# VH-VL binders against q9h9l3, part 5

Target 1, 176 residues: q9h9l3
Amino acid sequence: PRKMVAIDCEMVGTGPKGHVSSLARCSIVNYNGDVLYDEYILPPCHIVDYRTRWSGIRKQHMVNATPFKIARGQILKILTGKIVVGHAIHNDFKALQYFHPKSLTRDTSHIPPLNRKADCPENATMSLKHLTKKLLNRDIQVGKSGHSSVEDAQATMELYKLVEVEWEEHLARNPP

## First folded at step 1 (VH-VL)

Design ad5 (framework fv_amlenetug)
Fold by ESMFold2-Fast, scan of step 1:
Structure ad5 (fold): chain C 176 residues (1-176), chain A 121 residues (1-121), chain B 108 residues (1-108)
Amino acid sequence: as target 1 above (176 residues)
Amino acid sequence: EVQLLESGGGLVQTGGSLRLSCAASGFTFDDYAMTWVRQAPGKGLEWVSAISWSGGSTDYADSVKGRFTISRDNSQNTLYLQMNSLRAEDTAVYYCARVGYRYGSTWFDPWGQGTLVTVSS
Amino acid sequence: EIVLTQSPGTLSLSPGERATLSCRASQSVDSSYLAWYQQKPGQAPRLLIYDASSRATGIPDRFSGSGSGTDFTLTISRLEPEDFAVYYCQQYESSPLTFGQGTKVEIK
């Protein structure tokens, strides 16, 4: 059986005016929601904007953070060959500078049956917060302290599990 | 192009009923939630009601709950607002609008031209 | 319900000037689920900004949104004659959906 993990990354702003999104934290959980990886990551470029309201990242988190090159190697070793679940996961893969096969990628922002269960338009891109509230009756990303990437990864895996059987059958009949 | 066209407004007596319609074109109607927003003469915007893409879920402002019913006919690309037990304070221009979705965010775009409902005694 | 309070009620400016409009929420709009609309006399509202800072399709870059939590701002960097209108903020953090009372931007 192919192993499945869920990922959520936090990015900070680097480059001119902080407009470049650079990886600054990554959390990976297994099928049961157990944490396999959770590290603060030091970007190779100067951080211009911590984006703390969303990222939850502050200057103190960077003091003992894992350098990007090392963190990337660790993360890719976990992801390679596995089914990877995420929400708007293309942003995470871009920050990792990584290409994961479409056949092994599950994006909970693009699964029509999941939106249908939440009584939302099938082609809409719904937020993780909204789907988690509607389907799991749980509030995530609460307050002004930024997001917990562990909490987000756990919620993402639980959401996927609600449609896993239906969606895997669909993918087997309609390969990407 | 995406268009919304309201109809059914007019003058009605207090305690009366009126049904508004909104004809949608230029997009896949059954992919979107829809809403009604009203504006009393010279006043601001007030959200009235919303309906999910399937019609399976509806929501209402407290001021209209129990009196107004939102519904849709996806085969005809039409949104409705059935208004019963009308009061003078229901006098307003009623707009239909498409509910936008992006990461659970909801905003309204596009809006129809509006239809005027005048409730008098 | 979340009450949105806009200030000032009326802003009198000349073309070419910068306009700064405020919207304050009675409780935190944690997800920044806030939109701004423009309405001209006799017309339906037009979406300008969604998710506090994302510009809607076709909206000129002189319009920008910012803020988080309870304090949000709409900025028009250089007023054009067509920008004199009423502006409304709207939250979609929680039901019922609510609008601010509006800020009128009028020619001086």
Scores: ipSAE 0.000, ipTM 0.460, lowest interface PAE 16.0, mean pLDDT 86

Design ad6 (framework fv_amlenetug)
Fold by ESMFold2-Fast, scan of step 1:
Order: C-alpha cells, then sequence, then structure tokens
Structure ad6 (fold): chain C 176 residues (1-176), chain A 123 residues (1-123), chain B 108 residues (1-108)
C-alpha cells in the first residue's frame, strides 16, 4: 500500500474577535479512504467563535475532547515520513504548529492539472467543494450544521488520485 | 484589532505607474487570501485581483490583466498592487480585503476591508 | 463571466418596513459562493451574508439571505435607520469574481 494519507482539520476562532484559527478537529484517512484518526481537539485558548457553519463544532464536542498537546503528538506520529495530501494544507499545518517536508506535501488547491480538469484557471485557488462537485460529481459540505472533516479528507484523497500519476511525474522532473 | 490600511493612491497621468500598499495587522496574514476591489466615483464595486495565502496563485480581471501585478510580502504583513499603463477608466477608490475566516481552505469572500485609497488618472 | 443583476435598482421604504432585495445570476451559482455587502456613503463595504445564508460575525439577525441556483434574496425583516444604504451581491464561485450593480435602499 502507498504510504500516503489525506488530512482535513476544522478550526474554531480564538483571540481578538475570534480571528485566530485554533485546531478543534482533525481527520486523517489512508489511500483507500479508511479513517486512521478522527478526534475533537480542545484548544489551549478560550473559544470565542465556534464557526459552527463550517467546522460543525459545538460546545458539546469540547466535553471530553483530546487536549491539543496530546492530539498533536498523535497526529504528527501518523504524518511523519508519509506523503500528506490536503486542501489549502498550509492552514492545517499552521494550526498543528508543524512543518511537514515540502517534498512530501501535496496541496490540491495548488495543483494546476487538477484545476485544468475542472475547467478553472490553472493559477486560481478553488474550494474543495467546487472541485469535488466538478470532478467527482459529489456534493460535500451540504447543509448548515457544519462540514465533516472525514468527508473532506476522503474527497481530497479522491481528487488527488485523479492527477496522481501526472503530478508525481511532474514532481520527479521538477523537485520542489 | 483586525485592520487593513491602504496607501499609495494619488494623481497620475495616463500611461503612468503607481504602486498601492495594504498593511495588515491583528490577524495571521499568511493564513488568508487577499483581494483588491475598486469603485469608480459614483459607480459600483469591481473586482480587480486576488492572491492566495502563499502568493503562489494570482488572478486578475480582464480589464487589468497584463498591466497590474498583485503581490504580497508575508514577512512584512503587506499586500501590493503594481499598476502600469494606467488609463482614465482606472480612476477609482481601491480597497484591499481579506477572506472570511472559518474554513480549512481559502475562498474569496471578504470580511475585513481597508478604508480605500483614491487613484485619479488624468491626461 | 457570471453577470449578477440586482433588482430593484432603488427601494424606497420607511423605518420598520420589510425590505426584500433580489440578485439573479446569468449562470447557476452554488449557494456556498454568494455574499451580500452593505455600503454607506464614504465608507468601505461591510460583509453581511456569506454562503448565501450565513450571517457574518456581528450582523443583526434582522438580516437574512436565501436562494440557490440563479435566484438569491437578501431580506431585512424590520428596517432600522442605520440600514438605509447600498447593497451588493457578489459571487466567488468562478473567475472573474463579480458583483451586482447594487440596490439602493432609501428613506421614503
Amino acid sequence: as target 1 above (176 residues)
Amino acid sequence: EVQLLESGGGLVQTGGSLRLSCAASGFTFDDYAMTWVRQAPGKGLEWVSAISWSGGSTDYADSVKGRFTISRDNSQNTLYLQMNSLRAEDTAVYYCAKDYPGRSYYYYGMDVWGQGTLVTVSS
Amino acid sequence: EIVLTQSPGTLSLSPGERATLSCRASQSVDSSYLAWYQQKPGQAPRLLIYDASSRATGIPDRFSGSGSGTDFTLTISRLEPEDFAVYYCQQYESSPLTFGQGTKVEIK
């Protein structure tokens, strides 16, 4: 099996006016879409804005949530040495306070062939929802109760698989 | 305090150049896509350009493509718009704006706007 | 390019009345990429609604958005004096990003 995983994190707002993004849920799936990790995570700072419309996180989910320091250790153990696929993955790594090697990172928001398949400008940053609808004919992030990070991670892996051969060949010829 | 502050506007002749700056404070600048929007006197809003969190992806309105360049310096928390070959129809108040927070991915809906800087292009 | 057409161009109402503003797209727009802004003279625009129906932080609950496909609506259930302004819809589904021409809500 390929040593590749996809990650999607949900963030809540902390700090002034809730404009700082703090990790509050993380989902990791393997190449086939099986869940390797899915936990609610308690930020070390006071939550100002749950951002429930996107995050799906409510006050109830913070009861018995895994403390950030423990969750971070568990997540990093899964990510270390693997190719990590994500969408706008910089936000996820920032929330984890983690630096993953660029050579092992795949960001589906910055893969020109993927945008080309979706009839989008190669330089534009398209949302996960838009690419998934255009390329997989699947609606994700439906409703007003928030997103499923499991669903998002699974969609992200499937999107990457559409361009995997082409993009890995490109990266081999043009190492980052 | 979350704030965006534009500077660099002024009077310039047709065919001239001008660089606008937008200083960001109170939020993690390199987590967000940024946008320039303009508004001609007495008219509506017109999108000009957008840039991703890293600066790796940029996009432009057809009316400015090839003449304007958007860029950012994440170490200085500053967004730029380099405007070349200016035309009378580029006369407008130019606003910088940031993406709405709350998503694990970026999009170009704008929740924080600067005060705007006036650019007047005349012969 | 997706063209957004707002109607009416001007809406003359009294404080306390309900305002209903329309935004129609030339092509289908996923509701996750439709926003509404308020602008007062001499001021920058203010985000009211994003993803067609989600209120931005600090926006009073008298503002609501609805719609899907090509037809979107902004409703102000009971106009307050501070609500008389110009309102713009915006799509961010595809490039180029586009705004409607605006609806002016003015005191009758």
Scores: ipSAE 0.000, ipTM 0.484, lowest interface PAE 14.1, mean pLDDT 86

Design ad7 (framework fv_amlenetug)
Fold by ESMFold2-Fast, scan of step 1:
Structure ad7 (fold): chain C 176 residues (1-176), chain A 122 residues (1-122), chain B 108 residues (1-108)
Amino acid sequence: as target 1 above (176 residues)
Amino acid sequence: EVQLLESGGGLVQTGGSLRLSCAASGFTFDDYAMTWVRQAPGKGLEWVSAISWSGGSTDYADSVKGRFTISRDNSQNTLYLQMNSLRAEDTAVYYCAKHSGYFTGYRYFDYWGQGTLVTVSS
Amino acid sequence: EIVLTQSPGTLSLSPGERATLSCRASQSVDSSYLAWYQQKPGQAPRLLIYDASSRATGIPDRFSGSGSGTDFTLTISRLEPEDFAVYYCQQYESSPLTFGQGTKVEIK
């Protein structure tokens, strides 16, 4: 039987003008919201832009961070063979340099019943913050100190659970 | 914002053919399944045919299988219904309707066109 | 196919009264994949309720849906003049998609 986890990653800017998004933190929670993984990750390239307002990453977090190659191996061991839930999850997989099968991927930014429950257009890409406030009546990503990837992963799992039965039925009838 | 406009209805002889078109605007056409629903004069609604968002799968009511073909042109935001071997029983207002649900299967219809009348006579 | 049977065929009421419309399925619609539509003479149908109980955007709260399995109900708590119309239920549990035969809500 396949297990289900939710993931949220924080990225910092590397490369020319900080335009490349590199993994700097990853949080993974199980179906009940318990933390399975939460580590700061040291990119192999020089960090040009910490993007602290959004990432919550500061230079101090990098001092004892897990090197990317090691962290990637740990994360992939957790994700392999599981249904992975995320919000705009393509960005997380890109930062991990990882391909996860579409049949086992659930992206809460592209689940029409979820937008429908939030009274949003089904074709719109709504932010995690908006969906969480509308459907769970919780404020996440509050303040200017950056986002908590643990909080975001937990919110993402709870949002998916609102449509899980309906969406799994849809996917069984319309395989990706 | 969402608009569906049917055209191509008219008077046709039994055994004849007719092609209906539905011009869609106000939404990303290629993200949604589309359907044709008909209503005979003074009667209820009858689902006729549906097509997936990509055009890769189609479905038909038993009464029209083998005679009608649903298709879509996503580059032109247009839905079609090719009707062959028409019978008097096919006389109805034909509505174009949009399925709810982004990249999903056939569900309920959140938007409808105004309909186009097809009259089949001998 | 799933056959939907609506009752009554005609419901004669006055403005201000409560209307209760029934839709019964020949097989279980377990996921509550059932919608309700309103149709006025000369007009296309209008979505009212989906997933048995969810009100569509712009639909007044006097309209409500309930039910599960094989028995579904559309309730209009206090009829307004504009509510006199024909109402159809529709299932999307399985192909072919089917509609009930309709219930006409007419003025007394």
Scores: ipSAE 0.000, ipTM 0.453, lowest interface PAE 18.8, mean pLDDT 87

Design ad8 (framework fv_amlenetug)
Fold by ESMFold2-Fast, scan of step 1:
Structure ad8 (fold): chain C 176 residues (1-176), chain A 122 residues (1-122), chain B 108 residues (1-108)
Amino acid sequence: as target 1 above (176 residues)
Amino acid sequence: EVQLLESGGGLVQTGGSLRLSCAASGFTFDDYAMTWVRQAPGKGLEWVSAISWSGGSTDYADSVKGRFTISRDNSQNTLYLQMNSLRAEDTAVYYCARTQYKSSGYYWFDPWGQGTLVTVSS
Amino acid sequence: EIVLTQSPGTLSLSPGERATLSCRASQSVDSSYLAWYQQKPGQAPRLLIYDASSRATGIPDRFSGSGSGTDFTLTISRLEPEDFAVYYCQQYESSPLTFGQGTKVEIK
């Protein structure tokens, strides 16, 4: 079977009044949750808003951060040809300025069987925090010092594994 | 103790059929993907087929695709391999083995059964 | 798809000696998804090492695995009488899953 990884990115605010989301950290884990990539990433534009409460990014993290162009190349090399799992993953791909084939993309915010297991409406978009608490009985994204993209990527992979066989069979019969 | 016991091997003629069984005990069978690996007399190991924990997905080596069917009965903790259109080169000891937890992916194998000999002759 | 080539085919050694077994892949095993098995005559294979270097439960520390990419090694630091067996490497980087042809470690 094809290799599977999970990704989670953190973005900071750039552009006018910090309204543009730019990649500032990326974590990638393999199927069993081991970290394959975890780097702070320096945006090519001036950072206006670190969004620290949510991103966990601080000015100090930018000192040794990998430049965006270099980091993007490293990340895409890991993602290419693999099934990529994420939560609201379109935001991560947008920040990476990358198109990943829909046939190899799995978004845990848009998997009806996963919502069904959590006793949520199948067509609702549930947060990663809610699904993880309901289905894995684990609290993530606690406190006010920002999220851990490693923790989020690991939780995302574990959530996907709960519906993997059912959803892969669905996709094989109903290709996107 | 975790244990896998194969059965159903024997002598069968070319073109015939045979069904192998693997009885699992000592672990939650329906949490694991399972596999069949064979070994011809005096030769090395060859992966044959694998099945996901739920039975929802299967995979096969090219040499057996279309002839062999892997299946499982989670209520009976049993893995099966239905072998049709048998050829002389299918002669081997067939091992069942456990692989990855709750995954359609297949990884290393632990534990292994003791194997059951299948001899295909004319 | 990935062909694993083991060398040597046969390794003749005495108890107490160090054994070094090679496994080379026809293409990169980037995730280090490589395992090593031991098989004695008339017995099923036994898992020794997984993920190239992780020792399986109950395996003595004289067994160690190393390597990455296309070149992997199994080392037995001090051969015991019970270590004389055939050893196989296996990759799970891509389908189909494949094994090396085996290395026989025999007594001199």
Scores: ipSAE 0.000, ipTM 0.461, lowest interface PAE 17.6, mean pLDDT 86

Design af (framework fv_amlenetug)
Fold by ESMFold2-Fast, scan of step 1:
Structure af (fold): chain C 176 residues (1-176), chain A 122 residues (1-122), chain B 108 residues (1-108)
Amino acid sequence: as target 1 above (176 residues)
Amino acid sequence: EVQLLESGGGLVQTGGSLRLSCAASGFTFSTYAMTWVRQAPGKGLEWVSAIDSSGGYTDYADSVKGRFTISRDNSQNTLYLQMNSLRAEDTAVYYCAKDQWYYGSGSPFDYWGQGTLVTVSS
Amino acid sequence: EIVLTQSPGTLSLSPGERATLSCRASQSISSSYLAWYQQKPGQAPRLLIYGASSRATGIPDRFSGSGSGTDFTLTISRLEPEDFAVYYCQQYGDYPLTFGQGTKVEIK
């Protein structure tokens, strides 16, 4: 059995007009929901738009933030060789500028049995907030102060656990 | 200035092997992801493979998975593509390209080499 | 995989005219993750636009990109002789990375 972790990242806007999404926080939790990593990360480019309403990132968080190069190294050491669970996880991997093997990646936004349990169309992309409320009866991403990447990573792992046995069996028969 | 120089292309028979090299200069090679993109005669661009800055993480197009291996030597500023079990449909110009963004992969490619032609015949 | 479809396949125009090239994705991609390249015969591709609308270093201001979701456009406001080439769009929002099949801009 390969070890499993869940990840959630927060991005800020960099580049002209803040159009580029740059990593500004990363949280990683283990199978039981314990925090393995949670750091604010300083992008290599100037931050144009903190996107605080969504990211929860403010200028004060950048003062002692870990530089992107160092944070990336730390994060990849944790992810290497593990099954990584996320929600719309390709966005997190893009922000990390990282490849993770598809065979070791689990995206809770693209698991048909999970949508089925939530009474949603199997091929629809549902938000983490909706799936967590429907299946775990828990409200996340509440308020106007931004999201908690720790909370999101924990919810994502719990959602995956609801379908883990049947989905791992499906993947064993239908390798990605 | 940034330069990428491919070499190793040539004529090879079906089932054969060939190794392509890409010599990089003018930037800190070890901090950028690198990619191989190919173009069959008269056809469009096809992404082949990518490798992150450390060389520890790679990805491949389904058409070459299991046959091609991408690698890099950061001490020599050189990118490689080992091509095994070559097929006629692998005939193409192979380009070495540099990721625009630091460390990772999957960004646009800001610099490209001149390309090296690989012809696979039976 | 995300399939990119470019149109038209060939665009025949004269110098001084405006060129409008389309790229459509089979599924929504972030507007920050679409690039455009120019390729001339016998040459490697050249990056023109990244993030759907940002010009790469050294690219003339007659080149502009726009769009979001599934529909993207490259515009060349006033064609110069050196602009007659093949143009490719590329998405880098999802793996595998994919390119459109190209639009050839040729002299009329």
Scores: ipSAE 0.007, ipTM 0.562, lowest interface PAE 9.4, mean pLDDT 87

Design af1 (framework fv_amlenetug)
Fold by OpenDDE, second read of step 2:
Structure af1 (fold): chain C 176 residues (1-176), chain A 122 residues (1-122), chain B 108 residues (1-108)
Amino acid sequence: as target 1 above (176 residues)
Amino acid sequence: EVQLLESGGGLVQTGGSLRLSCAASGFTFSTYAMTWVRQAPGKGLEWVSAIDSSGGYTDYADSVKGRFTISRDNSQNTLYLQMNSLRAEDTAVYYCARELYDSSGWTHFDYWGQGTLVTVSS
Amino acid sequence: EIVLTQSPGTLSLSPGERATLSCRASQSISSSYLAWYQQKPGQAPRLLIYGASSRATGIPDRFSGSGSGTDFTLTISRLEPEDFAVYYCQQYGDYPLTFGQGTKVEIK
């Protein structure tokens, strides 16, 4: 069996209008929730919108942050060959300017059995916060910033573990 | 000159729905996060909802989560607030406000509209 | 959430007098992320101070803000007739954003 990791990224707004989502923090945890990577990342362009209420990122976090190109290399080394679990993970990959093979990707925002378990419509896109509260009885993304990225990655992994067997069987029968 | 003009307020029954609009002018709307703040008659100010400049990220007060939806059309320089399942306690003047980031990334509101009154009755 | 308590509820003063308004937070607000707004009857709020002590554009220098941690103050050095209004403090040090209940500055 392949090793699994969960990833969660925080993005800030760059570009002329701040509409470009640039990676500002990335957290990666293993199957057991141990932190493998957790770094603030400096975008190559000027930050226009820190999106602090969502990202938790403030200007002070960019002091001594890892340059994007360096961080990207570090992250890709960790992800290569692994099953990568995330929530709405396409956003993370986009920010990383990297796309992991679909066959090795698990998006907890698009797993019908997970929604079913949470008494949610199977075809709905539920938030990580909602699923975590409903299925793990845990509150995430609460309060001030600093640890949300790691917590989110850990929560994502824990959620996936609830449906891992069923979903892996499904994927085996229905390869992406 | 920066201008924000709310509209869409009115009388609505409990359980009903209403959609507010905020027309923005005098600035590059698409580069600013926007917020809704409401004020019950004779009462103080309450933050309701916020949306980033792109529209990709939203936030809500607990009191309106699941019932209200904030959105924006940058091509029309307009901010929206869809209000469903309205309650008596939602009765208020609703203001749209422009968010301004300080040097650290936190937000305050530098410009406000005149507000639009929403009255929810049984 | 962070609760902001303003005092006094009402401040009765005459033009030319000094007004001192207090805003106390239920917990420390990092980096003094506090704003002050002025609201006159039938009007929208107007930003006066941000970052606890920075005047917004176009705001007269008779308005000043100070404080840190949990205690913040808005001072109007010499009240003008147009300064009689309700004043609100607002924190943006944590979410959800919250406002004080307001202080009414009325003419004696």
Scores: ipSAE 0.185, ipTM 0.715, lowest interface PAE 2.2, mean pLDDT 93
Fold by ESMFold2-Fast, scan of step 1:
Structure af1 (fold): chain C 176 residues (1-176), chain A 122 residues (1-122), chain B 108 residues (1-108)
Amino acid sequence: as target 1 above (176 residues)
Amino acid sequence: EVQLLESGGGLVQTGGSLRLSCAASGFTFSTYAMTWVRQAPGKGLEWVSAIDSSGGYTDYADSVKGRFTISRDNSQNTLYLQMNSLRAEDTAVYYCARELYDSSGWTHFDYWGQGTLVTVSS
Amino acid sequence: EIVLTQSPGTLSLSPGERATLSCRASQSISSSYLAWYQQKPGQAPRLLIYGASSRATGIPDRFSGSGSGTDFTLTISRLEPEDFAVYYCQQYGDYPLTFGQGTKVEIK
């Protein structure tokens, strides 16, 4: 079996009116929730909007942050050949400017059995906070300091483990 | 042009549930954070809930925490508010609104929908 | 939470007059992250001013905002018939986001 990791990224706004999402932090945890990577990342473009309410990123975090090109290389080395779990993970891959094989990608925002277990509509994108509270009885993303990508990656892995057996069997029968 | 259209409001009994929808058009919905703001009859505005552009991050007013769930479907350009355990105090016109950011990442609301009335009676 | 108090509750004026609306915060608002909205009966709110003093797109120049810290003002230099409405201030400098109670500008 392939090794499995969970990823969560924080983005800041770059480009016109800060509408482009650029990577500013990335956390990766292993199957047991141990941190494999956690770095603030300096975007190659001028930061227009820190999105601090959502990202938790402030200007001081950019001091000595790892440049995007270097961070990307480190992150891709960890992800390559592994099953990667994330929540709305397309956004993380887009920010990384990276294509991960769909057969090795697990998106907890698009797993119908997980939504069913949470008494949510199967086709709706439910927030990580909601699923974690409903299924793991744990509050994440509390307060006004923004979000911890480590906490989010850990929660995402734990959510996936609730449906792992069922979903891996489904994917084996119905390859993406 | 930017348009937001709410639906799903109506009369519901205390303790009941209701799901509101907000259909967005005229802009790239997936790049904007969205919010729900309500207004009780004859009263002022109260912020209810917000969701970031990805749908991964949410916030709630203390008055609705644990009862309301905000979500979005970027493929359908639609914002949702699932309301459970409704109380008489939840009676209000519910507006969806688009968030616009200042340099600090904190937000104000540049476009609003027409609103949908939710009446909770015992 | 930051409580916003608007005064007066009701302002009775005639077209052509100057309207001055106050919004006071229970604590200092960072970087003047304060917005003003206009709401007419049966309609959704409309953004007028953000960042305490920046006019939103399409808003006439008779509307102006000023202030910093805890004291903010919306001024309508010369009221037109369409300006009679309820006005709300909103802070976005701290969580949770909060609105004032509103000031009704009505025809005398």
Scores: ipSAE 0.006, ipTM 0.544, lowest interface PAE 10.5, mean pLDDT 87

Design af2 (framework fv_amlenetug)
Fold by ESMFold2-Fast, scan of step 1:
Structure af2 (fold): chain C 176 residues (1-176), chain A 122 residues (1-122), chain B 108 residues (1-108)
Amino acid sequence: as target 1 above (176 residues)
Amino acid sequence: EVQLLESGGGLVQTGGSLRLSCAASGFTFSTYAMTWVRQAPGKGLEWVSAIDSSGGYTDYADSVKGRFTISRDNSQNTLYLQMNSLRAEDTAVYYCAKGSPWDYGGYYFDYWGQGTLVTVSS
Amino acid sequence: EIVLTQSPGTLSLSPGERATLSCRASQSISSSYLAWYQQKPGQAPRLLIYGASSRATGIPDRFSGSGSGTDFTLTISRLEPEDFAVYYCQQYGDYPLTFGQGTKVEIK
């Protein structure tokens, strides 16, 4: 009876030498892949490195971006009480400065059956791009303009659906 | 292991100023949000201010907004609270507390210092 | 701001008994955005529970948290002598961060 969503965040570099990852975009999709949230987010700290090759974020995107505090409130209202799917989702939650219950969290970078289907070692951490190509025969994160967090969230939900029945059964027998 | 040590408390006159310090050790200070929480004698806990790991994001309780400034020096592993225009109502033990891990960063506090007493009198 | 009201103000019990402490919010907050702390006289608060139900490191199994929306509970299944203290709930679902006024668990 709990609803399910998938999330992907883009981060820019702040702090010394741009080594701190600060939230700069968040996309959330529902079970069917429809966009529930997609906003550029203005970090409270000076952006040292846009990391554009990976993030897809440029100075122009910051002009009308939602301030971090407001965006965080909006995002948390969507995530609360739902099963949240992500890839290496601890990075997204860290950028959001948010805790989501372990029992309601699904990380496609740590689902052994998913790696098994991709002919990868069960305990290895595989990239979203690799799993999506291997299992869905789809190229994501293509080109030199950076990633689309909408595209990544949609791919993540579709990957989870491949193992949903098996993994939910596993979690019911082996509660986190 | 993890240690937080507050200092700078004392007796001050109404309208005066004090600067509190919190020396942190036993963890990577620069990666955690920090907070100040106070407790008036015989009363409950009141959140005062929070600062993110970088120092770029700060927030304040309405009762201290415009009078108190939270800051941090990550190179010295030290958190500060500059208190100006002090009122009798600011009399309290001030605790420095370490924020939750960023991946669990919901602003609950897993480690606390021993507290430093600030007494404001006329 | 979200106001947290704890009840009862004082709970008088004997060692071995179950303690049930209530924390009610003036408006709905996520079940994951509530923490519980224990404070003994002359000491700093100690984190017991975060995310409404997750036990902090080193906290005994007799402590458990539950609840969602506006109604949250801290349960101590079988009171030990060291559990007689003041307990505070704290929400972090919205700013400003707020604490309840506290429940004192005292020996009967």
Scores: ipSAE 0.005, ipTM 0.477, lowest interface PAE 13.4, mean pLDDT 86

